# Miniprotein binders against q56419, part 50

Target 1, 326 residues: q56419
Amino acid sequence: MEGRTLEEVQEEVFKRHGVLVPKKELEDLAKALEEAGLLLTEKVEARLKEEEEKLKRERPMRLAGLSYPEGEREARAFLEAFRASYPGEGEEARVLLMPHLEPSRVPEVYGAALAALEKTPPPERIYLVGVAHRPLKEKAAALPVPFQTPFGPALPDLPALQALDALLPFELFNTPLAFREEHSLELPLFFLKGRFPEARVLPLLVARRSPELGEALKVVLRDFPGLLVLAVDLSHVGPRFGDTPLTRTLAEEARRRDLGFLERLAEGEPEAALAFLGANPTRIDGVEVVASLLPLLRERKGKVLAHRLDLEAPTLSAVGAGTLVL

## First folded at step 19 (miniprotein)

Design eh3
Fold by ESMFold2, look of step 19:
Structure eh3 (fold): chain B 326 residues (1-326), chain A 116 residues (1-116)
Amino acid sequence: as target 1 above (326 residues)
Amino acid sequence: GDLIERLEELAEEVIEYLEEHGEEELAEEIEEQIEDIIEALKSGDTESAIHILTELAETIARVLHRLGAPYELLYKVAKLLARVSEAARELGDEELFERAWRAAIKAYDLARELLE
């Protein structure tokens, strides 16, 4: 009854079926549908509130047995296999850009991240910055709880998170439900926790660019030094992303955009990297994270270790992934 | 709106702390200034109000640090100043934006000293 009167509904039923439904029956039906809708809403809200309360205590594995092994021994073998898929050497990182795309699709890109971690002194903590795939109440959010992994819980750095919150013009701990299924944290965390089992974590999500987040993190990192990880994917092209079917020309453009972006970041020129993308025609999802973290990326030079534009044949689409150390 | 509520919450805690630690005259002075700032915010005189609020918050941070207040209270002052800094940026007042942000960092640094 999308803004129509009961008479209009009654007339449509009569035209379609030849039966005049009394006004009372339509009113009773409308009341029943409204009641059923209210009950479903109440049930959904109750379940979401329960899940939200659970997420205030811990974040369980969602992708074990799907994207990575559930058992610790198998998980360690998985890490070794991914490292072996990248034949090169890494470089020490204070900032690491790595993907959150399904690991089996870009094994050498994750392998390059592991190679960088091999050259990186174990940090006290990891600032893990992912891309929110569900709405946040603010531009960014954190979840200050243990994240479960096959290697044990990744413990939050509560003092650093409290300090970060103190320098933000919004409440940092604002959207627990957004973390429930957020693979942009879970997938990179598997690799990071496997290599740095003693590091605490600041699990952060960015939904919209937040210059204040980068300025606050610059101060917090001074007092709580650690590894900064940008857990982002690159180009998203093809019909799955609202684009024309993947062609060689579109793929070449996506690759050019990905590499140009990464190379400018590697030169310590994050503003130039963003300007290079313009309106972001290949939908690099790392732009909001980079735009938030400019103070931490400026003048920091490094190297692109790996890149792949991975084809999704069934959808004639592709997603880019890369590994950058700064 | 949100800035007013955050200021009222912080003011209550700061005033109580000062009164409990022998600074009743200072607490009265701060309370009066906060009331004036809130009225200015409600009347739409926002840029002037947040300019004065920045100065007051800087004073509050120094006093709280001198008295050895809980570091959490100084974190709340820092957060208020971060909110003021954002409000100044939204108004296009770049000088106040930078001043309020430096003040937020200073309040944060004072809080860090108390944790030592």
Scores: ipSAE 0.863, ipTM 0.947, lowest interface PAE 0.6, mean pLDDT 92
Fold by OpenDDE base, fold request of step 21:
Structure eh3 (fold): chain B 326 residues (1-326), chain A 116 residues (1-116)
Amino acid sequence: as target 1 above (326 residues)
Amino acid sequence: GDLIERLEELAEEVIEYLEEHGEEELAEEIEEQIEDIIEALKSGDTESAIHILTELAETIARVLHRLGAPYELLYKVAKLLARVSEAARELGDEELFERAWRAAIKAYDLARELLE
């Protein structure tokens, strides 16, 4: 980061990884890195080491009391309210695409996910694949520890994680610090744990497209069946993401791309969905996740349950979110 | 570099296991082959090395399965084969990639059989 602006770092991360890290997250990272001093002072190294050692045991909640209630009773009421925000009925999901955006921004989209989960038999395990908004050592990573939620800990499926690691050409258990504050797992996990309290979880992050992950997971899913969840957002447009302020034209383009992406996924054509995006000018967040999971998405037909392009008025920017069942 | 390191680590574990289970001759043979593979990798004969390594790893997986080795050791063989498959892909050898990947799955399946 010496001499680079947050925008330059964001652009570099986007160019390298196809993932748009929100400036705020980069700011928080930069602040954490500044507070940490890029000069790995012995103190920062020691702190990071301590945090890494803690992450060997559990992943604590970071967004409790901010994005969702900390208390179980209040958390259940929160789930009910979000479910109520979606007036439709869900469909059974074998694959669920859902957002990881701040829940309050797209309540009906999360509500649609809950509606789908209501129609889904309780899985033994959930493969939760999020987006790495921080660099990973490898293309993908897992954290094989309990994730804290208001509904109790989401326990890892260690046998399935071990099986997955055995089929990957890289160490699956890498970059534990990337999970520390990763909201792309924490936010969807709240809803998933609330609906399926007994399900084990495989918390996975994708930083870059990993075809190997999809092929490995295809084998693992044979022996370790479960619900696959893609926790991804859609278009990111406006000044926060390097565009001009949101216009009707820009919003229409974002919606077109989001819906066109989701519809092709719903048709069981994930390669066509990726091809439809081309250079991804509206910065759909989930492209690297989808690109990694192609073998699991092919020929699966489903339904788009919800979509929203949510305006962040203070920045005149917008983020797309959707719920898809396959 | 990473592949060599992983190969050395796995080789040590496999050799130790074989020696402990009365397969000393096989352990010696495997050790020799691994040394040759590592030398080939270091010399830049990567394609030949990964081909031989694939065959050796397939053999190791079968032997370990026959001996009733811990499934974890077979998972390590599967992972090595997955790494080899990636190396083959990087070299543009699609046939070797597919072979090594199928071998990885087979080693994994053999491991799963030991758990049943």
Scores: ipSAE 0.863, ipTM 0.946, lowest interface PAE 0.4, mean pLDDT 91
Fold by ESMFold2, look of step 20:
Structure eh3 (fold): chain B 326 residues (1-326), chain A 116 residues (1-116)
Amino acid sequence: as target 1 above (326 residues)
Amino acid sequence: GDLIERLEELAEEVIEYLEEHGEEELAEEIEEQIEDIIEALKSGDTESAIHILTELAETIARVLHRLGAPYELLYKVAKLLARVSEAARELGDEELFERAWRAAIKAYDLARELLE
């Protein structure tokens, strides 16, 4: 009954049904609906506050039993199956770029990441940098709590996180709720924790490019050495992402953009990699992370180990994923 | 706006620490300089204000380190300097940006020394 007074409603009910509902009863109904709406709002706010408080203590698994096994034994077998899907050898990584796409869609790309980890000395800590899929209050954020995995909790490196926060012009610990469902951290972490069970983690999200983050991390890494992981996907093309239906030409363009981006990163030329993408017509989501971390990527040469542009048949769309070691 | 609020918050902690450790005269001098800096920021004289703020924060960091202050307080000075360096970058003053950033790193390094 938008835009009508109670008198108009009363008159309309009388015209339609031949009954005159007293204004008092209509007023009582309106009050009850208003009170019910206020209670629903209060209930939603209370639940969000409760979830936020829980996230200040730990981040539970969300994707166990969906994207990876819940049980530890099955999870270890899962890792070995993924490693076996990549027949090549890895290389030692000081920086690893790996996907956060559903693992079953790109098994050999995750397998390549595992191959790189096999060649990588166990780090004391892992700087895990994902892509925020929910809004952050700032350009970037961290959540300084244990992240649960089938291999036990991935413990935060609290001293390193505190040091990082001290060098940023914004509060690093700013949006706990953004981590609740963030698969760009959870999916890579499963693989990383499985291979480096003793490493502590700095779970970081980027929403918008933050040159300040890269500058601060350069200083923090001096005092807190570790493995830097860019947990990013590549091209996103097709109707799910606002394009026309996927064609061979669009898929070829997405592959060209993905590989050209990765190859320029592998040459230690991250500015050239960003410039190659221009307006980013295939929506590589790694752009904001790379643009944030330029000081850590410059002059660091390496190798592209794997790439796949994976088709989403129901949506006539595709997403690219790759593995790069630097 | 935001820089003023962050400066006021840090100032309260620094002034309290200095007063508790026998540096009441220095605490008063710092409070006066902070008031002048805030007035300059509010009047739009931002570049000179953050230049002066950089020098004041460097002095605060050295004093806190000499007094053996909690390292967390020095981390807060480093963070203020990181905010100053970003303000300088937004103004297009690259020399002040680099000076403030180097000062932020120095305050951070002093904090690290106190941890050890």
Scores: ipSAE 0.874, ipTM 0.951, lowest interface PAE 0.5, mean pLDDT 92
Fold by ESMFold2, last read:
Structure eh3 (fold): chain B 326 residues (1-326), chain A 116 residues (1-116)
Amino acid sequence: as target 1 above (326 residues)
Amino acid sequence: GDLIERLEELAEEVIEYLEEHGEEELAEEIEEQIEDIIEALKSGDTESAIHILTELAETIARVLHRLGAPYELLYKVAKLLARVSEAARELGDEELFERAWRAAIKAYDLARELLE
């Protein structure tokens, strides 16, 4: 009823249709709609509570059969095909930046990540930092439960997660439902778990830049060494993202911004990488993660292994993805 | 965001632990300082309260470590100091921010020693 009184609605119906609907009838309708809305709200809230309780025990696969195979044998073959899509060699990574975009769209970018993992000694744990696509109660969050994969469960590093929580000015375990459908963790984790089946995981999400997170992680990594993974995408351009139709000029600008960002990160200059983006006109996905993790990225030099700006033909839009080792 | 509530919760645990381990006079001294800090926070005297709280929390961490307290209690002291550090940053007091953050790390390190 959008701010109208019942009398105003009644008058409008009469003006448009020549029928005078009794005020009582409009009142009955309004009450019925409110009651139906309240019942739907209660049902939705009960369902969400149930889902939240499940997520306190484990995080099931959501993308098996859609983005990657459900069966372990097929999943192994899938990994091999992705590695073969990148003909180059990797380098050892202390920090790995990799995408969370649909793998079939950027096979060589994920292949480059696999090539880097081949050169990386098996870590005891992986700090997997994704981008929250749902609101968090805080700037960042973790979910301290097993994440299911076709290769078995990726177990949480509970001691490291507890240590991290102890150094944050907010509760780290704050928004279980945000993890329910979070592909920025699930897609990279498939590749990481496939290569490092024994590594435990710290599954972390960033919603808004958190300098506190980076400072705390610097301390925790001292005591709990491991592989740091920034699971982020790059430019998002075109009509799906609020731009004019994708043109060659816009695509070239997005590619230039993606590569300039990655190259500055590869020089150990994360502040310069962020400054290069300015207002972030091509909506590089990874800025809040990089801004949170500055203490872990400074002076760490490395190499860009791969990049693609991938076209979404139905929407005439594009998303950038890259692989960077530090 | 509930610095006073978090301080009250931690204080209750710390004071109870000290009383159970024969440190009743120290528990009384700490309780009195915590009440003064909470009063200052409630009156809006936040920056001075945070300075005093940082010093008190450092003392609490050392005492808990000396007594062999559960490491989780020291983790709670570290977390309180991380909250104090962020409050100092929001006030624009960089020196206090750094002081409280170093204190948080120290409390964390003491907790880690007890785990070992």
Scores: ipSAE 0.874, ipTM 0.951, lowest interface PAE 0.5, mean pLDDT 91

Design eh3
Fold by ESMFold2, fold request of step 21:
Structure eh3 (fold): chain B 326 residues (1-326), chain A 116 residues (1-116)
Amino acid sequence: as target 1 above (326 residues)
Amino acid sequence: GDLIERLEELAEEVIEYLEEHGEEELAEEIEEQIEDIIEALKSGDTESAIHILTELAETIARVLHRLGAPYELLYKVAKLLARVSEAARELGDEELFERAWRAAIKAYDLARELLE
C-alpha cells in the first residue's frame, strides 16, 4: 500500500520490534519485493495466455468431482436423484429459467428443471444464457467451442453463433478467459446435456444489460429455433453480499422479491417484473439477463415450478433459486 | 472511432469485390461516398454521416445480393448497420436507430437468402 515514507516504516518497525533497521536495508528490501512482483506478474501473464489459447479450442470441465460426478454412469445416477427430489410433473418449456447455484443446495429446484425438460421435445439447439462473474470486454460474450461434460462434449452451434454475431454492434467472441471458471454455464449445462445429448449449444454470458442482444436473438431464433435457457440465481442477501446478518425479516423480503419477480415473468410481463424490484434491494442475480432478453419474454405466459431461498449457514447469508417455464 | 475503422475494412472488401465483378463505376461511386462519410465523422458531423452511411449500406446490400456475393460479406454489412444503429441510439436519434436496425435485419435476411 502506498502512503508511507521510508522513515515511517522504520519507525513502525522500531515501535513493534525494538529494532532500528538501517534505511539502506529497507531500500534494498523494497527493491527486491518489486523485482519478485515483476517475475510473478510475467509468470501469471504467460499462464493466462496458455489458458486462453486452450479455451479457443475447448472448455474443459472444472467442477467434475466437486459439484457433479466425473464418470458418465455416476453422472446419470446423479440426474436421476435430482429428478426424484422434485416429485411433481413439469410442463413443456419454450423458455426455461433455472439456477446456477451449487446443485446440492437446491436439489428440488434443479429437479423441477429436469421435470420441465422431460416434457420438452428435444431441441436442435439450446441458447444458454448465464451471468458473467468475471469482467467481459463487452456487455455480452460467447465462446464458440465444445464444452466438455460427463455425457460427452456439448458442441457449439456455429452457424447460429455466426448469425448472432452478425447482428451485434460488437464482437461476440470477445473474452475467452471469462468462461474459464464460469459455473453459470457449466452447472446448468450438465443437466441440459444429460437430458438433450444431441442438442448443440450457444453458450452466452451477460455482464451488463444489452438490449441489442435481445433484439438480435429474436431475429436469430426465427431462423434457428431452439430452447432458451436463462441460467440465473435470484436474491442474494446477508453479510456475504453487503447486508447486516440475515434476519427473518430480510429473508421474508428476499422470498417476496423472488416470487414476485418470477410471477410477473410468468404473466408475460418482464418489464413489470423488473419494475417490481425497484432498486433491487435483495440483489436478484437475473435482472441483467432479463433486461437483455425483454423481446423474447414479452407476452409469454407460463408457470413457476419451484423456488427456494437457501441458507449459507457459515456466512449467515442466503441465495434464492427458482424454476420457471414459459 | 471504431466505426471509422470498421467502415474502412468493409469498404475495402466491398470495393474489391465490385471491381472483380465488373462494377468498377459503382465501386468508384461507393468509394467516393465512403470518403465523404469518413470526413464527416472526423469533423464531428456524426448524425448526418451515419444517416448517409445507412443509405449507402442499404444500397451495398442490394447490390451484393444481386451479384450473388458470399453471404459472409452481407453479414458484415448487417454488422456495420447494427453498429450504426447503436451509434444512433447513443445520440438519442430514435428515427435513425429504428431505420438502421431495420436495415441491419434486411441485410441479414438477404444473406440468409443466399444461404438457401
Scores: ipSAE 0.878, ipTM 0.953, lowest interface PAE 0.5, mean pLDDT 91
Fold by OpenDDE base, fold request of step 21:
Structure eh3 (fold): chain B 326 residues (1-326), chain A 116 residues (1-116)
Amino acid sequence: as target 1 above (326 residues)
Amino acid sequence: GDLIERLEELAEEVIEYLEEHGEEELAEEIEEQIEDIIEALKSGDTESAIHILTELAETIARVLHRLGAPYELLYKVAKLLARVSEAARELGDEELFERAWRAAIKAYDLARELLE
């Protein structure tokens, strides 16, 4: 919020909600928001600058002890339990599409990803392409630093990152603060690092479709071969996303969109997958990632291993997740 | 505006390198061409400017490769060509887009050869 006075905020709340919030409560809230790093004060700016400087060295875990265990022993048991939740066998992946949703919501989908990784020879490097849930300065970004995991740091492939930057019409190394809390990389990376401890990583975020990224990566992959991972969720439906509460009809439409998208990708027709979604009325999360990686997805045939539409009961909303190997 | 700034920065580095390695005449020629390109870009003759810039950058990449320049400098040339390709695409010049993009890949490949 630009330089609005506490009085202006008080007046706006009163106009909108008919409640006069005391100035003292607004001051306490502003202070709490400042302490939480949500308000851009000088102190918050200084803290953000400090955090940005730290991100030049490493990306610390943010979800350890929340979404996955912090300790290595417990983390290995966590991986085993997730693998056990998927009763099937995997296939070798050259490209893996997997979720970035809270793991406990879709355990069998992550289990399917682990099953695929069991059939995949250890790669030298992993191209991990996530979704930017925060604005980026450019269409895509990378963070060329170690990412902390319970299994040790995931080290960046600096030569491959430099090669990729050389072929992009924008600065690849932009918006480091967008990586600070980005779960679309952290959660998949837990599973990937646990399975492939020696693989280097290229942590990439996509905010908007960049055809240039796919063309550049196609060249880079020739010289720097590795596993391509799309860390994307599928449909987002219900009140949290601007819809009515989940109904049978809405759930069936979300599943139809998710599966129709994944099946066309499995056939090696990524343009057909995008065309099938049209205006994307169920808000499939991975659209911009897929649109950026078209050259790498064309003519690759594969298999959908798992899909789930997971209900968030408190909000009567649902999120789709899937695992696809190519 | 961004393309001009990136071009000026790269030109300075390339000219300095060429002067240090006994290619003074070529450095002067490149400087003159860069000035003309920048003037054309500022005047709104973007299509002609990006065409000439593509040819110049291709030549620079070959010369730098021949001289055994640091691969990082050739990567900067590749990146400039990638920027030029995007500018061509924005103008709707598909032929120039493809040419500049192929040139970017070539500059990148030349850089990779210096690392092998």
Scores: ipSAE 0.863, ipTM 0.946, lowest interface PAE 0.4, mean pLDDT 91
Fold by ESMFold2, last read:
Structure eh3 (fold): chain B 326 residues (1-326), chain A 116 residues (1-116)
Amino acid sequence: as target 1 above (326 residues)
Amino acid sequence: GDLIERLEELAEEVIEYLEEHGEEELAEEIEEQIEDIIEALKSGDTESAIHILTELAETIARVLHRLGAPYELLYKVAKLLARVSEAARELGDEELFERAWRAAIKAYDLARELLE
């Protein structure tokens, strides 16, 4: 009805229902609908502004009681259970790639990350780089506030964040609402904060590849050394992601692409890892993060500790997750 | 578009700081050069303008460091140079891109020295 004259609407109603509705009644109805839509929009905008103001002070837990326990004692036991799911030994990490997929789906992959953290001296700070699942105003963003966890608040490294912002051609602190429900930071942070309770955090999101972010981080890490964490998932295949139902062939392709990507990263060849994926037909979601961080990944050799392509039986889909130390 | 606005904002802070610290003649020289750079940017002479801006920002960083300015002001100079570097990259001027980026790092390093 938007874009039609009231006369045309009146004629259509008469043709369809045999009733001639006066123009004044149609005008009144259109005005009332418009006013109701404007009022709803105003309420939504006011609520979003309230949430944005809250996020300027802290980021509360959103997944406590859903993905991990709310209480500290139970959360500590939860970490121990995940470590036990991986029977191997870790290696010291300067860079850690770990998933952000629901932890219960890939317990041994998170366990491998914990094993690596056991071998890693406690860092002063953690550069936690996740994948933005909501739009950002820029290619990347940070939120310089405490992130709540069952182990207490993960405090932001404000001097390091300020330094990083100073070397970027855009405002780093640009989209607080994108962090509100961002599990790619919250889920890895639970494990990182549980193991390194004193480390400060740089909570970073990438929406689109940002070479300038990697160059800036290379300078900032020189003065603010710490652990770099790529909190990314791998292949996404099946109907949930726009494919046909998962078949053995599609699963084998996804595994091959996941492992080929990780192996090339482990050889210190991040450009080769990206080239191996081509058009990224299995939708590995770590691509934009890796493409942003090339200067920090080149020539850094390491090891793939774990990988799983986890089946979502109800959706006939699968998501890949891995643990890589460099 | 944003480069002009960021330059205007930084210029106000730098000029005010210089005037307050006995560098009125230098503040006038910098103000004049900034006005010329902004006019060139508005006229579409972007590549030549950002080359000149890079040199001016390098001078501003050294002067601010010599005067013991707040490190935050030097961070703003570094950020301006990072914006210039990106503008040079978008123009396809790789030499200016690299020069402006090295200048951004130098301004950042000067800011870090003041924090010590």
Scores: ipSAE 0.881, ipTM 0.954, lowest interface PAE 0.5, mean pLDDT 91
Fold by OpenDDE base, last read:
Structure eh3 (fold): chain B 326 residues (1-326), chain A 116 residues (1-116)
Amino acid sequence: as target 1 above (326 residues)
Amino acid sequence: GDLIERLEELAEEVIEYLEEHGEEELAEEIEEQIEDIIEALKSGDTESAIHILTELAETIARVLHRLGAPYELLYKVAKLLARVSEAARELGDEELFERAWRAAIKAYDLARELLE
């Protein structure tokens, strides 16, 4: 490592590529590269640079064949099965809150989202706001390239993205590598593209609350109307997230937090929803997204269509998921 | 630091555009004001600097619109004003924040008019 510490390498990679690689992963990679007689820094940087250059053209599928089918025919059957898992009817959405969790864990929640989309006139564009599970250089980011899906590429709305960038106090087009493996966009986009094949997309990630994003989007939505989608999960509880194994008490608290959050959003009170969570002890994933979109959520009444707290049995942990229409 | 760099880049583009379109006197006036703003920012007189910058950027947006400049240049002015608004907020100047933000929207709207 030419005398550099792992911390220095981590910082350099973050500064250059906007990706924070965990120290443990760097250590493992360093060992593997030492065994291969490779310099860690140069090879890692070269690979990341190559991946970044690819992301200038398109964002390939990462979860095809894992979380959803790669083939179009099988993908359509997958959509139909998920829709069938929700027995209810949807409502027209101007704003849709839906999960980004592994679809097989919460099929009826995705089914509820599909039900809402069935009642929604085809939008010209979809503002898809996900959660950054990797660090961003800025509070939020966009990737202005086609996202691959089994139904063909989801094409970016470049004029609307340009308009949004013009109204932000930071560079919107930042940290392209954060999008490479971000499932919070890929999984919802599968369902959205399958339902609205002709819609353009604005793929957005939020890492930290950005009130500026909501204010800018409010202006942009005037000139570039579309469907707003919040791709967020709810509570994360259990050993994977630093808690004790799931108990009835812990599950009840997670459900209380999830439903209390969604219900306040459904009443058009997003500030009350955030206040209700306080320090967010059950780690609701969508807090930063909601906090960024307050101007778009205020006074909008809607309906909670589905909720599930799904147990991951191997880790005795659970994740909440919900579908809300506004 | 980032604001100064963005201001310098935008100033260069605006000045060049004005000179190319027969507004040499205005270009000189803008250049002088930008230099003063940058000096004020570097000296730590941030409040005065962002106030003057807001007024200047509002004026630039109107002039560029009148001249029929490329909408992209007006978007850059809107972006600058958005950055200024955030700087004002960080300083606790709510009035200047609101002014700069409204100006950003106006610059954006002027850009949109050029696209129609």
Scores: ipSAE 0.865, ipTM 0.947, lowest interface PAE 0.4, mean pLDDT 91

